# VHH binders against Fibroin light chain (FIBL): the designs that were tried, part 13

Target 1, 244 residues: Fibroin light chain (FIBL), of Bombyx mori (Silk moth) (p21828)
Amino acid sequence: SVTINQYSDNEIPRDIDDGKASSVISRAWDYVDDTDKSIAILNVQEILKDMASQGDYASQASAVAQTAGIIAHLSAGIPGDACAAANVINSYTDGVRSGNFAGFRQSLGPFFGHVGQNLNLINQLVINPGQLRYSVGPALGCAGGGRIYDFEAAWDAILASSDSSFLNEEYCIVKRLYNSRNSQSNNIAAYITAHLLPPVAQVFHQSAGSITDLLRGVGNGNDATGLVANAQRYIAQAASQVHV

## First folded at step 4 (VHH)

Design c16 (from n04, 25 letters changed; framework vhh_7mjh_2)
Fold by ESMFold2-Fast, scan of step 4:
Structure c16 (fold): chain B 244 residues (1-244), chain A 122 residues (1-122)
Amino acid sequence: as target 1 above (244 residues)
Amino acid sequence: EVQLVESGGGLVQPGGSLRLSCAASGFTFSSYGMSWVRQAPGKGLEWIGTISYKGSTYYNPSLKSLVTISRDNSKNTLYLQMNSLRAEDTATYYCAAGTYVYISESDEFDYWGQGTTVTVSS
């Protein structure tokens, strides 16, 4: 049998070593069960609401940044989401280093506003797994305060600070990848395990309703855009307690 | 040999209920996402819903609470509960084993059953 601990970093694929994380992340999202992708989207409100009640804001901000990255990849067809996600992730990294999260707070509004405007389209893509296409272009040309943001570099920075532990439920996916057709799949599985699955596993472990339950609420005035906006307000409330 | 065997189909009156079963063998059932798909006479395949290996369920919104999917890993069995059946629910119902890994660009399920026919008629 193959164990994840037996993999060497020297064996990572050349395109990953060249810093082409976006292609690896797109392949990783293709490898993750579509129902789990839907759970990741639905968990945003519950994660943000729970985080607003916690005292450790740095850990809360990390989870939000990771969730923003996940949403950006799930919404690959929505213009601007990768750019907005890069701003959230980079602002979080800056906040951790400086101890000032005002910039992180300012980045949340544009991101969740943008996602909320197109949430019905995102939900339609998630409901039909056979139609899902995951790709995220680099955030080249995005600027804030005279700085250009690179989404993949921002994503790698946030993952470097995350827990490397792995949940038993995710071993089945990784085991299938390791037992797949070739060494390239094994190398990708090892990279996914080291860099992507820990934050994904944390999101998937949260309790959430189904995407169908969320959509059933739309006609009753409990729409997805409103739920995202409420989650954003909870985060803004928590962020206001850190720095001005 | 890998097998998926559906059962529980038959004739039912409009407004009635039916429970379909799918018995799986020859693979590790508990590691697979499972799906129900139907095909009405002369029409294409329609996805009904999926249950992940973690137990999360996702349904075609057009069915609006008509169905519930569940599984029993100790019996290697998948279930589809259908309520408030209508004439337009007449179809052949298929059990399918999904994959958690998109190794190809194909959206094909790894394994399919032979199907069970449900006829809703007075």
Scores: ipSAE 0.000, ipTM 0.121, lowest interface PAE 17.4, mean pLDDT 51

Design c17 (framework vhh_podentamig1)
Fold by ESMFold2-Fast, scan of step 4:
Structure c17 (fold): chain B 244 residues (1-244), chain A 121 residues (1-121)
Amino acid sequence: as target 1 above (244 residues)
Amino acid sequence: EVQLVESGGGLVQPGRSLTLSCAASGFTFSSYGYGWYRQAPGKQRELVAAISYGSTYYADSVKGRFTISRDNAKNSIYLQMNSLRPEDTALYYCAAGTYVYLSESDEYDYWGQGTQVTVSS
């Protein structure tokens, strides 16, 4: 039998019927413990409550990083929810640039929900996997086409802003995850790379190590909490460069 | 100095239980993922269970009977084996790796010496 995390959805032969493809994806999902899924959902609820209380900018940036990572995880492979997640990230980036976070706060509206509603997002990941292209067009959103990033485009942006020789190992690590991990791990890594790294690469061009640290954290692809912690650190670092 | 030391193996009758332990030393325990492998005489070594940051993997042959766990405070990994069968007879190895993705294709950096489990009737 096939080891599930050796294949992504885009590597499954097209002559395999829906039932066979579904069973492969279902088995890949078995690598993620149900307790970890439940904990991630509970963490989203707590983070959203903390965001609504409106702390200082550093606290809000931390909450956004945690929420972005978990929303990316829960919405990976679901086009409608992925658009909403992209809007949250784009609105946060706009807030960092403009100093106005009203739009960011409004973008969180669709994600205020119950544990049961969030579990439905996880269930949909099993039936709608393989979301690898991401829209970051804040004016049009995903429905209008926006700006689309994929793995190669994200890496082109990173390489343009950093020492290429230093990033060769990081490229190989992310490429390996993209080609050989289960769809959730691949989608999370690709989503973080597409949405967090390219838009802020210029801010961190002096700190290629920050990109390396994020990618090394993603290197253990099934650690959702590690991915959230890395996203939290990265956005908190970006927030520290913003003057209110 | 890095080492993994297994214990808890033995001779048991079918239907009984054993708990294997693996004590790790010489490195940062919480930064690694861990797996339990087994090898029966004349057969290839196979992954039976793995754990990385709370997520777990189980081979189809042991799913529902075996439980892997870790205790970061004690630098230890455990394999609880219930409802043992003669087919479970093998030398069991503990393994640790930096890039453990809960896959049968995973490469592990460190290996223990193994502990024998014999299930006979």
Scores: ipSAE 0.000, ipTM 0.114, lowest interface PAE 19.8, mean pLDDT 51

Design c18 (framework vhh_7nfr_2)
Fold by ESMFold2-Fast, scan of step 4:
Structure c18 (fold): chain B 244 residues (1-244), chain A 123 residues (1-123)
Amino acid sequence: as target 1 above (244 residues)
Amino acid sequence: QVQLQESGGGLVQPGGSLRLSCAASGFTFSSYGMSWVRQAPGEGREWVSSISYSGGSTYYADSVKGRFTIARDNVKNTLYLLMDSLKSDDTAVYYCAAGTYVYISESDEYDYWGQGTQVTVSS
């Protein structure tokens, strides 16, 4: 058991056992509340709008992959192709490893289509966050027994931009889960990375703030119809540009 | 350590153009909204422009809209302000600022601030 404060940024701790890993997973579930789920959905809308307008997929690859992970794990009534979101994560992994994001770009069309077809339902879940459920179930059906996310490369990128030594200790625990070679541990590692790492949490908060500022600027925070319609149009446009 | 380093300030004549840069290090630049905030001599801070973490959304103060363009390069961790048709009223120290949210105000809630660069528009 002991403390994990002696581990380096790429070392897998020899004293991290299955009980410690299970504790981290349990703590992650305890930290996911309705507010965080709502913020995650708002992040998806903002990121997709920005990508559609700029066409720059590579610079946003990590953020898009993280939000795709959240969409893949929503189980409370998001119908359709949940594998489209999982495929974004898989293509991101390929991009991080190879430095080639062509496959990632190609995966975005089906993902944008999936989100666009469910935009009204997603918006409804934002309004009523108590209805949101974050689950590994949908992603497990798409991932099988393999890894979904290139955890090491993503974490290394986070560490390169962070001044917090806290992330080295967290990395050791989550890397053990990622290296377990079963789909549930891999999905949970991706989930913990998306939710608990400060840079990813900052992306969630950043997107929520951007949308809040847009709603404030419209002069009526309760009338989001125009923003929702524009997001749907951008998603549909991006999907068409990538795949037809 | 976290640093925001501005450059590109200087003296320019009215109607001229200038490009400011802000080099960021020590944090995940691509996860932050970025802003330019200025302060003229003897005045309070005035928000100028903001850009979302991805660069897809940009915002401008009415006083600079149509003359200034904010841009970012997330690969190079650099923020830009392209200033055209400069006026004497644009004379100020220009600060870049980073926040977890995109602020469209001179808010005290930015997480990080640069040291500022002087822009003087005169003769």
Scores: ipSAE 0.000, ipTM 0.101, lowest interface PAE 20.7, mean pLDDT 56

Design c19 (framework vhh_nb_b201)
Fold by ESMFold2-Fast, scan of step 4:
Structure c19 (fold): chain B 244 residues (1-244), chain A 120 residues (1-120)
Amino acid sequence: as target 1 above (244 residues)
Amino acid sequence: QVQLQESGGGLVQAGGSLRLSCAASGFTFSSYGMGWYRQAPGKEREFVATISYRGSTYYADSVKGRFTISRDNAKNTVYLQMNSLKPEDTAVYYCAAGTYVYLSSEYDYWGQGTQVTVSS
C-alpha cells in the first residue's frame, strides 16, 4: 500500500483503493505513456461510473476541488494545455453532480494527445501546495489565467514562505525529480545551488564539491535537514581554505 | 531477484480451453497491477488483458467474452482463463507487472513467456 504523499515511482497511490474522486483525479496526473492510454482511460471511466452511483455528490465534488491543482500543474508545464486540463476538471465535476460522464470522456482525448507529445515536460513539474488547492468552477475555461507553474516559481515560493514543513515537502519532490530524471538532474542541481546557497554559490561550486555529493547527505529521510547540515559542513570546509 | 514465471501453455484443439498462471516473487504483489500480452511469430506484441491491484479488469476486443483475467494475492499469482480458443490465439503469452497499469503501457517486469498453440 502507498499514500498519495509517498515519493516512489514504483508504487500505486493508496487513495485509488478507496475509490474517491480525489484519487481518480490524482491518477490522471500519472498518465505518462500514450500507447496504453485507451486502456487506462476506460479503467478510470469504470471507476467514475461506480462513484456516480453513490449518493454523496457534495463530498465527491469537494474531493475533486482539493485535487484540481494536480491536473492544472501537469498541464501548466505543457504549451497550450491549461484549457484542456481545466476542461477535464470541469467536466468531471459536472459528471459527479449529474451522473453523466460523457463530457468527461470527450475531454480526455485532447488532454492526452498533448500529454503524449510532451511527456518529458512532466518531469519538470513541481508540486506547489498553493496551486494544488486551486478550485476550478464548473464553467469551461482556462484555469490560472496568467499564472505560470514551473520549477523556479515553486522554489521561489518555498524560499519566501519561511515555513520549514512546506520546504521539506517540496524538497522531497525536487529530490525525487533529481534522482529519477536523467538530463533534468543538471537543471535541478543548478537551480538548487543558485537558490539554496546564493551568497556562497561560487565558493560552493569550486571548493565544496558537487551538488550530487551535497544531496547524498539527505539519505533515507525525505527531510531537508540533512541537506542543510551537509551544506553547512561543505561551506565550513571551503572557508577553512581562505586566508586573509 | 524479481521473477514472473508463466505456466499452463500447450497444444489444444480449436474450441478448447487453457488456463495460464503467472507466479510472482521478489516484490509486493498486492501493490502491483498485472497484465497479459501475446506475440505471434512475425507480429508485434499485442495487449490481451489487465487487472488492477483493486481487481478492475479490461480486455482486448479480440478476447472479450472468451478470456477472463483474475488474481490471487495470497498466492502472488495472476491467471488467464482462455475459453473458446481459435487458431488466431496461437502465440507466446507474456505476464507483466507494473505499478501504473491503470495509466501506463510501460510495465516494470515481464515474464519469459509460455507457448499456446491452437490447432484447427
Scores: ipSAE 0.000, ipTM 0.137, lowest interface PAE 15.2, mean pLDDT 51

Design c20 (framework vhh_nb_b201)
Fold by ESMFold2-Fast, scan of step 4:
Order: structure tokens, then C-alpha cells, then sequence
Structure c20 (fold): chain B 244 residues (1-244), chain A 124 residues (1-124)
């Protein structure tokens, strides 16, 4: 069992150098990138469900445009994903217009194959539905050019929603940076909390039900590959119900 | 044209209740997270409550147990039920809509759309 209380204050380095801070930022950035990809997948599922429910082209076109923007944004920095993302967007638009979604369904495989490993990060954050009842809500504060408000409450709340060992060292380093009287260290902690942690909070709100449903449907849903396969199946089923 | 229209604000005595409504148009309401923020004179806009497109809710510590956020997708409306009001709750209340649920104490472009606000005044 891994908990936020694994490290004591006596084990946290008194001085955090630039190299250690840079390492934390790099790892947090990778973490955010994985979370953003997972959010995009879950948001696409919700948009496709909404499109199927609306039944009219105007509402469907709006939802397609929103999905296109999200996928394009997340794929911009990832070589190879942009073309797969464009194919998904174009194929779905063509499907809505023509009533034929075969091309759309075929386009999902290449796109989601690139994000399969990243879904494992979200799976690690979701241990069971009970833990997701601990709200990270208002505790996730962002500094408005100043110090982080309620840093310990915000971090404790997010970690209470996920019993994940990979966050323990990061938490201790960021807490030390936040508690530092050095303005640069405090600003780095503020940056991490303000700009990197909110996407994780968003995924708890959007994904709690979807991830639980995917895991229940998979049986062995702890594998990123299995989670992606079920996400693809879910999206394809939603798309197949849309008729113009 | 996207529009968020708040209503239900007004003057109320301490210990009283108000229900705010925010009617949305021009976008696919059911796909959006909705939030309530407030701004008191001379202060920054602060988070009050949020509700995801799936119905998950989160509240600022100052309003937990007193305020309840809810939504009605059939009416494209989000509500904020405010009970046990205090003078400190006096502010302009804004509703916001975003593709994701954003929990932020800083005003930012995290939400895609914002309403014009409705004044709530709580007298002692």
C-alpha cells in the first residue's frame, strides 16, 4: 500500500536545486500530456453520445468542430498523431453527411493506438469508485500571479482520490518547493500546481464513470491496450447509431 | 450566437435563501461543464461551485453545506440554490460553461463562455 504519508519532513531535502526542480517539471509535464490525451478520448465519447442524441446536423456539426479542436490541440506536439487525428475528424464529418460510418470506424485504430500507453496513467489514478468520492474540487487552487492557496489541502485532496505511488516523490518535492522562502522555488511549485495539476482534476470529473464502465467492460481493464480497445468500441458504437 | 443569462439575484436578509438560474443557448449544453463564480467589490473573481456534464459536483469550502448546484439538460439551465446566506456572500454571481469542468480560483480562459452576472446582496 502506498500513501501520501510515505515520506516524513526529515526525509525531504532542505535545499532543492535547479536540477531537481527541472526533473519534477519534466515528469509533471509528461503526466499532464498523458492526462490531456485521456481527457480528449473521454470527451470525444461524450460528444459522440451527444451527437447521436441530438439527431440534427447543425448540433452534430457543432460537436464535430469541438472534437476536431480538442484532437488537433493534443496532437500538435506529437509527430504522427496529427494525420491520424485528421483522418478521424474527416471520416466522422463524412459519415454524418453521408450516413456511412465505416470509414470513421476504420480511422479510430491508428489514432488511438498512439495513446494506448497513456491511458495507463489515468487507470493508475482510478483505483475504485469509492476513492473518487473524495472531491479535489475547490482545493485545486491556482495562484493568480502569487503563491498557491491551500497547497497542502489541494495536493492532499488530489492524492486522496488516487492511491498512486508514482506521485509520492513528486508530492514531497513540490511541497518542499512550496514551503521554500526562495521565490524561484515557490514560483516553480505555483507553476506546477496552477498549470499542470488542473488537467488531472478535470479527468476525475469527466472520467470517473467512463473509466469505471470501461474497466467493468474489460474485465482485465488495467492494461492500457485493453482500455484503448474498449474506448474504440464505445466510440464506434456511438457513431454507428448516428443517422442523417 | 452563444448566450448565458443569469437570473434570481436580489436583496435578502442574513439566514435567507435565493435560487440563481442560468439559461444557456447557442451551444450543446449537455456536453459542457457548468460553474458558478462570484466577485465581491475590490476582490478577484472566485470559485463557488461546479457541475460536470455527468453531474459530478464540487464546492468551495466557504459554501459547502449551504449551496447546491444542479442542472436540467432538458431546459439548458444550471441552478445554484443558496441557503443560510451570510453578508460575506454579497457579490456579483457569474455562470460559466466549458468543454471540461475547470476548478480555478483565478479568472482565466478555462471556461469557453461567461454570463454577464447577477447581483446578490445579503443584509445583516
Amino acid sequence: as target 1 above (244 residues)
Amino acid sequence: QVQLQESGGGLVQAGGSLRLSCAASGFTFSSYGMGWYRQAPGKEREFVATISYKGSTYYADSVKGRFTISRDNAKNTVYLQMNSLKPEDTAVYYCAAGTYVYISRSPSDEYDYWGQGTQVTVSS
Scores: ipSAE 0.000, ipTM 0.114, lowest interface PAE 19.7, mean pLDDT 52

Design c21 (from n04 with G54K T99D Y100W I103L H107D; framework vhh_nb_b201)
Fold by ESMFold2-Fast, scan of step 4:
Structure c21 (fold): chain B 244 residues (1-244), chain A 122 residues (1-122)
Amino acid sequence: as target 1 above (244 residues)
Amino acid sequence: QVQLQESGGGLVQAGGSLRLSCAASGFTFSSYGMGWYRQAPGKEREFVATISYKGSTYYADSVKGRFTISRDNAKNTVYLQMNSLKPEDTAVYYCAAGDWVYLSESDEYDYWGQGTQVTVSS
């Protein structure tokens, strides 16, 4: 097992650009093909239009939960946040069907916790990369297996891999984290959000407050018609960032 | 050193029940989502069920009401309880682990088991 502290700047390749680093950080995006992304977005848009016209949200709850879960994954760009977001959407769908939003309200705590923990842990990776690798998995829940949050696994993959393109991408992440640690003017959370996450994840992070307000509004007993309209807006924003 | 080992498969008559188990090792089990997929001869692999690290579940429409997925973090094991089995359920069943747990048609799990055969007669 090798820690990030065993690599010096002179051992890290310097010919890798930010585009390659973003593909490693957001690797889950690469495993979902563009057709599935486009179909998921189109299906949610169609379902929301039908729900708004019919006023029968409960009968389509399972379809909304399934496709909205995929949209949440695409919007988050980070497995841990996507998992928590999907749980919130599923709990909301259950609330629509049952008329009881207690479970939905309870799901918001872990979702907000995961968003906050990810930002705090990313900031701490700049300060104490080696120490964080032992606690990141349990602290981030389903994000624990992700490469950026599990430096031990990332290092093992680098050492074991014979794929030179994969090695270059992993070294780029290490280089970015190492350089960010040495820069007092850089906020690594802002850097990753602005430059390394895919466009859909950037829209999610930039709109996190608005999405949070939407979800809290439902928890406070707001009208489903308003929720659907706002959901259509966020999905349309996500669709504009994906090739459809 | 990551391993997923399925067990509990076998031959059963239509209307019967089986319980599949998947023992996991070599990773932090409690941080991962777990899923079950199946593949019948000559067909593509299809999604069956998934369970998040917190216990939230999602099922394929073909198995809703008949199958139940559950997990035991103390034993690093995920289970699939299969009731009211039909000949159409005949397939090799695969256990999978990963962070992306709600993409029902995707096979983008990080780790996969070797599979266990389920045959439903009649």
Scores: ipSAE 0.000, ipTM 0.120, lowest interface PAE 18.2, mean pLDDT 52

Design c22 (from n04 with G54R G98S I103L H107D; framework vhh_nb_b201)
Fold by ESMFold2-Fast, scan of step 4:
Structure c22 (fold): chain B 244 residues (1-244), chain A 122 residues (1-122)
Amino acid sequence: as target 1 above (244 residues)
Amino acid sequence: QVQLQESGGGLVQAGGSLRLSCAASGFTFSSYGMGWYRQAPGKEREFVATISYRGSTYYADSVKGRFTISRDNAKNTVYLQMNSLKPEDTAVYYCAASTYVYLSESDEYDYWGQGTQVTVSS
């Protein structure tokens, strides 16, 4: 297991060391093997499909919440998408604590509507991290007019509910990555290559479940059918939009 | 209304320690993430450490194991304990606050202090 501290400036190719964290991140993505990029993206897509065929209600709800948490965290600072994912996380934790999953069911529609877009945004954050610093203004937040700092609380709540050491590690890795982009050590490229791509796929596999089964269990037949069809369409569109 | 006031800077010999404080006023401190940045003569401003409103902490590689960030919500203050100081730690240290971004890019913070000078002699 490689961390940002395992790479010195001498171990980073000279042509990706331009003295700026944002361009280091962008160039690191360019130096990941095409095979590894394709495998990482295909694994995320396959895990979402595999979640349609396995598990029970508790496993499905947990898997959906973990998937939403990872996508929301990787898309943090992008208006709209982070709010939809954060709402799934918040509604899931509220459902677990209250025994009322009506809000959780309501949050699934917007989330599935953006799943394909969020997969594309993960790639965009890696190759264009400089744009992220201007994506969220002080007044931006989820529906209701709040600031998105509530998303950090929502992420902490899902970690408390999931009881997963691997999910905690993934959260810490992603947060350290973005904080460290301001570091003068210029080892972010190596960090992304070694840590971000493989852990995402591994976390999704550990959360094996069925989004389709969850929708059949919690939504009415018409809403569930529409959400599944919409999610499948957006996954297919995301696959066609990925330049890997 | 909003103010961030740094203190605790000064001159110290290499291998010594300093504790910086940043007193905040005019906002709900417990809901804000806080950060420390520094700027050495002739260099760009660089990240040092951050602490979220949930207490998660993250450090630049150059200070890991030597610096510790902490907060006291009852006193509306964030601290930076600096141990094993080196001449290359000489800089003006700035305190910053943010509510809406999880990232520690300097131009994304809502509020900044005026800075406090730290000088480490060899």
Scores: ipSAE 0.000, ipTM 0.127, lowest interface PAE 16.6, mean pLDDT 52

Design f01 (framework vhh_nb_b201)
Fold by ESMFold2-Fast, scan of step 4:
Parts: structure tokens; sequence; C-alpha cells
Structure f01 (fold): chain B 244 residues (1-244), chain A 122 residues (1-122)
């Protein structure tokens, strides 16, 4: 009846409609022409290239990688979300070590495709925090491009390098509570609402410019950016409704 | 060379318990997620439980609160503790090792065991 597992999506494996990253991106924004979607993707890539040349790229890349991790934990039952997030986080780490962020940029398209499909989840979390589904990353891990990834290891690495001690500590507490076999979880959703949603709103806000640009439709801006504006509004409402 | 070998199956009365084990060899066990699937006569194979490299666990709704998956990387073994067994849990249980494939955007199980029979009498 009432268990911690009620707050997570535990059905694996799951089907993905097309089976290719580019197709997932196209499906995520059916309300926009494919040409406009391609232009939005190119705009994000150009902005990131410009920022890299100006020396302020690392802070925005970090915010995007953290957002990927948070979205993956909220939707870990959807394999594409968790796998795309793992690629973003690992590519970010590789970029920091090598000074070459080309792989990081290549990982953003699939990630934004999955975020686009799940923007309504953020909306639902604001309306019904008690229905928050919290998962601790992908069950099987992720493989792609000849490499095998462990999402939990990648997430732990980025948290260790994060400037947000609060987010790191709260995540560890929630993960421990979620994984406890003896947990009684009548208030896990309440705990997540009180402690995680405000930091999630902040991290998403920091990456909102890139997501807004990605969803910007040439000649159809109001419709294309509506999802981002809606998500930002609901995140802001959640932040105003909870206490830290 | 690569092997997954299940054990621990058998006949048990409803309400009883069984512990399944899956011994792995021939690959780097700690690099893989491990899962349990089951197949009842005349039905499709269905997901039961999985555990990631980092120890994160996920369960099918039908077994939540009754089954527990765990792993021992030092022994290259994954376990499934089954409590409060019901007749509808009767099936052949399969151990699997796999990853989510980004290239194909699907779950890929690279290795499967031969299966172990679990029969729950009423």
Amino acid sequence: as target 1 above (244 residues)
Amino acid sequence: QVQLQESGGGLVQAGGSLRLSCAASGFTFSDYGMGWYRQAPGKEREFVATISWGGSTYYADSVKGRFTISRDNAKNTVYLQMNSLKPEDTAVYYCAAGTYSYDSESWEYDYWGQGTQVTVSS
C-alpha cells in the first residue's frame, strides 16, 4: 500500500518511440517545424562556442550538467533521460579535464530532447508535490559511442566538484532515505518539496537561457517558448510555496 | 566463456520464501547492471527487478515490498530474495546482465542465464 517505491518509476525496460537521438529531439517539439528546431539547436551550440572563447563557459556548462543530473533523478524510470544525462555529465567532466568541450556540446541535443518531453513533469511536481517520483538514477547504466557509463558514479563526481554544498548534502540525505529498506515514507514527497525543489528551481533557472534559445521558433516564438515560460512559471511557484 | 548460472529455485507453499542466486563469470561483473526477469508458461518474459553498478534498485509493481535484489561484486553474484510468495509468482526466473544503449536508445541485455524454475503451490 504505502511504500517508498510509490514515489519512483520502477518499470524497466521502457520503449523509446524512434530509437535514435535526432528523432527524439524532433518528436519532443512537434509543435515546431523541423527547420526551426534545427536552427534552435545550432543557436545553442553557437552561444556555447562564443561563451567558451570569452572564458565564462564553465559556469554555464556546470549549471547545465547539474540540471541534467536532477532531471535524470526525477525521471530515472525513463531510460533515455538517465542515459542522456549520464552522457552530458561525463562529457562535461571530459571537457574540464581536456579543455575540449566538443563532446559536451554533442551531448546536449539528446538531453534537451528528453527535457522537452518531460517539461510537463516539472509542471506536475509544482501542482502535486505529493506525486513527485524520485529515482536514484538508471538501474542498468548507459552505453554509447563505444563506452559504458555509470550514471551514479558520474553524478557523485559532479556533486563533489559542485559549489553547492547544500544541494550535495540534501541529495545524499534523500538518496539514503530512499535506499533504506526500513524507511517509512509517508513524508518523502514533503521532504523533497521542502529541501530539493528550491535548489532544483535555481539550477534550472541558471540553464533556462540555453533551454529558451533551444525552444525558440523562428517566426513562431510565442508557441515555441511557451513550454519554457510555463516550466519557469511553475518552478517559480514551487519555490514560493515551499520552506527550506 | 561468458556464463550466468542461476540457482535456488524450487517448490514452495504460498506465503513462503526463496532466495535466488546468479553467479557470473567471463566478463567484468562490476561494469554491468544486473536484472531478474521471469516467464510463466504461455506468457511473455516480464521484468522483475534490477540493480545498477552503484547499487540503485528498481522493482516491478507486482513485486514491490516482497522481493529484494542485491549484489556482491567480490563474489560476482546477484541475489533475489523473494518473500510472501503467491501462486502467480510461478515462473522460470532468468538472470541478465546489460546496459542501456544510447546508440539504439533501448535496453540491451548482453548476457542471459539458462533460468531456474520457481513453483508456488496454493
Scores: ipSAE 0.000, ipTM 0.169, lowest interface PAE 12.9, mean pLDDT 56

Design f02 (framework vhh_nb_b201)
Fold by ESMFold2-Fast, scan of step 4:
Structure f02 (fold): chain B 244 residues (1-244), chain A 122 residues (1-122)
Amino acid sequence: as target 1 above (244 residues)
Amino acid sequence: QVQLQESGGGLVQAGGSLRLSCAASGFTFSEYGMGWYRQAPGKEREFVATISYGGDTYYADSVKGRFTISRDNAKNTVYLQMNSLKPEDTAVYYCAAGFYSWSDESHEYDYWGQGTQVTVSS
């Protein structure tokens, strides 16, 4: 888990809607221990590697899609190679049709390289949140897609959403941060997780079910191009609900 | 006033190359995502390429490996280098800009140019 400094409730605003939330949260984010943030990021990275090497192919493809969406959402406007995620999904559909998953396995390496780069960028965003921008939605396709926001605008947009019942995905960065939360707002990682990241997780949690259903349905004759495009549209459509 | 002005179109033989330019004015260019779209005679407008404010690029499958999108923030210009042109690349090419956009979805762009004609002969 993430170990962080404790703050009194008076150091963290109770009313985020006053328009000062992004500034206060940016300052508070800078106080989270960089070592603990790095450990959390590496832990997500290891879980993705473990899953990719051991799990079933549909679940691996779904987790790639969901994680790529979240990482791209937080990657400060440098989403990396969206083609890497698209290639994993496309190679999975090809494997289902042909019974040959060699291409799927070959596509995972480039995707993990992309994940590693974006996790490093997210770590930089955590250290310097007020200076970075990020992309929303370009998760799966080489066709691109998504919006670019500055970090303060992103914090404000995320805070406008509500509902936490969606946090069920083990490999989701947001869920790992959420699991470190407690009921008291004086823990800054718990505060950030509870108030800023759950709307993002809801977007991708809702999309993950649809993506998994699409991928499992590929054997019924759905084409790979359509499936990649549909998965990207689901993520982008869901991500739009966090706009203000 | 916001303006996008395309240039560089023309007639070229199959296998040839063209470089399109889109000069932007009236907004802070470095903060905008830029895209290229095209519309062939009798067809719907289609996505070609996009570049984020940070330089990330995405391409339509039909142009991957042949076209390159780039930008020069000092000159407020986005470029589309088109190599190995084919007759099916014949279209009017449009430049687009979007402040919160870097997308293959046309509705996410705020501003559009009037287009430049590209004709590829057999």
Scores: ipSAE 0.000, ipTM 0.131, lowest interface PAE 16.6, mean pLDDT 55

Design f03 (framework vhh_7nfr_2)
Fold by ESMFold2-Fast, scan of step 4:
Structure f03 (fold): chain B 244 residues (1-244), chain A 121 residues (1-121)
Amino acid sequence: as target 1 above (244 residues)
Amino acid sequence: QVQLQESGGGLVQPGGSLRLSCAASGFTFSDYWMSWVRQAPGEGREWVSSISYSGGYTYYADSVKGRFTIARDNVKNTLYLLMDSLKSDDTAVYYCARGEWLYSDTHFDYWGQGTQVTVSS
């Protein structure tokens, strides 16, 4: 575990320049394992393709709801993703209650579209961090949707993937840059874009792997009631984190 | 005191156009990013668009890309949202907010009262 001392505003350097802040963000990005980034992207893509196919629909619907919960967690700054994910979660719950999954199926098109857009963005940044010049904005306030990511959570994910010698001063510099980005900055789009990526790749890997294992267990020994219980836990967790 | 006041909302048919305005006072308007956020009946808030203080950067939610245009006039301290090809799903109260996207620990710190946009046949 790594401990970060959060400094008071008086202890944070006043003369933070764009070059120093960009360097800290780029270094944090480099600490995330590139293999994990690649695996996470591929796993999400494979899961979505498998879930779109015909078969044991109730088990697949449960797995899709779990994937939507994960994507809701990963929608920091990604336009529409939180709302699309919330729609899938809500429609799945409605389908379980009513026995009619037509609305759930209708929610999947927009969801897949948004996830595909996100995977292209993440893949581009794995190849060349900082080449994207546009930030992706979060969806605010869809029913069951909202901001899911915090700077502290993102920073904790970076630390979990990095060596324990990462400096508290670097944390403070990045946080101050983030809080002051409403001021004119020559590289604001690059800073925001670079900052969003390291923890996203790690969370994709952890979450997508678990869902892939769940899908492989369907028909091979997984209990249907266990799948429903797992979906309910993910839906409850996502709902608690996406309300605005 | 910081004040943001929206205007320009109304009833319009699908495919129509509308221009929203936000009059800002009580702060140096040209020093801040500005945003539009909407809330449909029974729904939460949805970010629509943001503009840098120079107008050099503009960003849009996927649901409005290609249809809406955000603009600002720093001489008049006014933010605009030009809405084209309106759909029933665009029906909402539209709020002017000071700041960029909701991100990290940063939230919009001031909001207007809102202006109602209704798109119906």
Scores: ipSAE 0.000, ipTM 0.101, lowest interface PAE 18.8, mean pLDDT 53

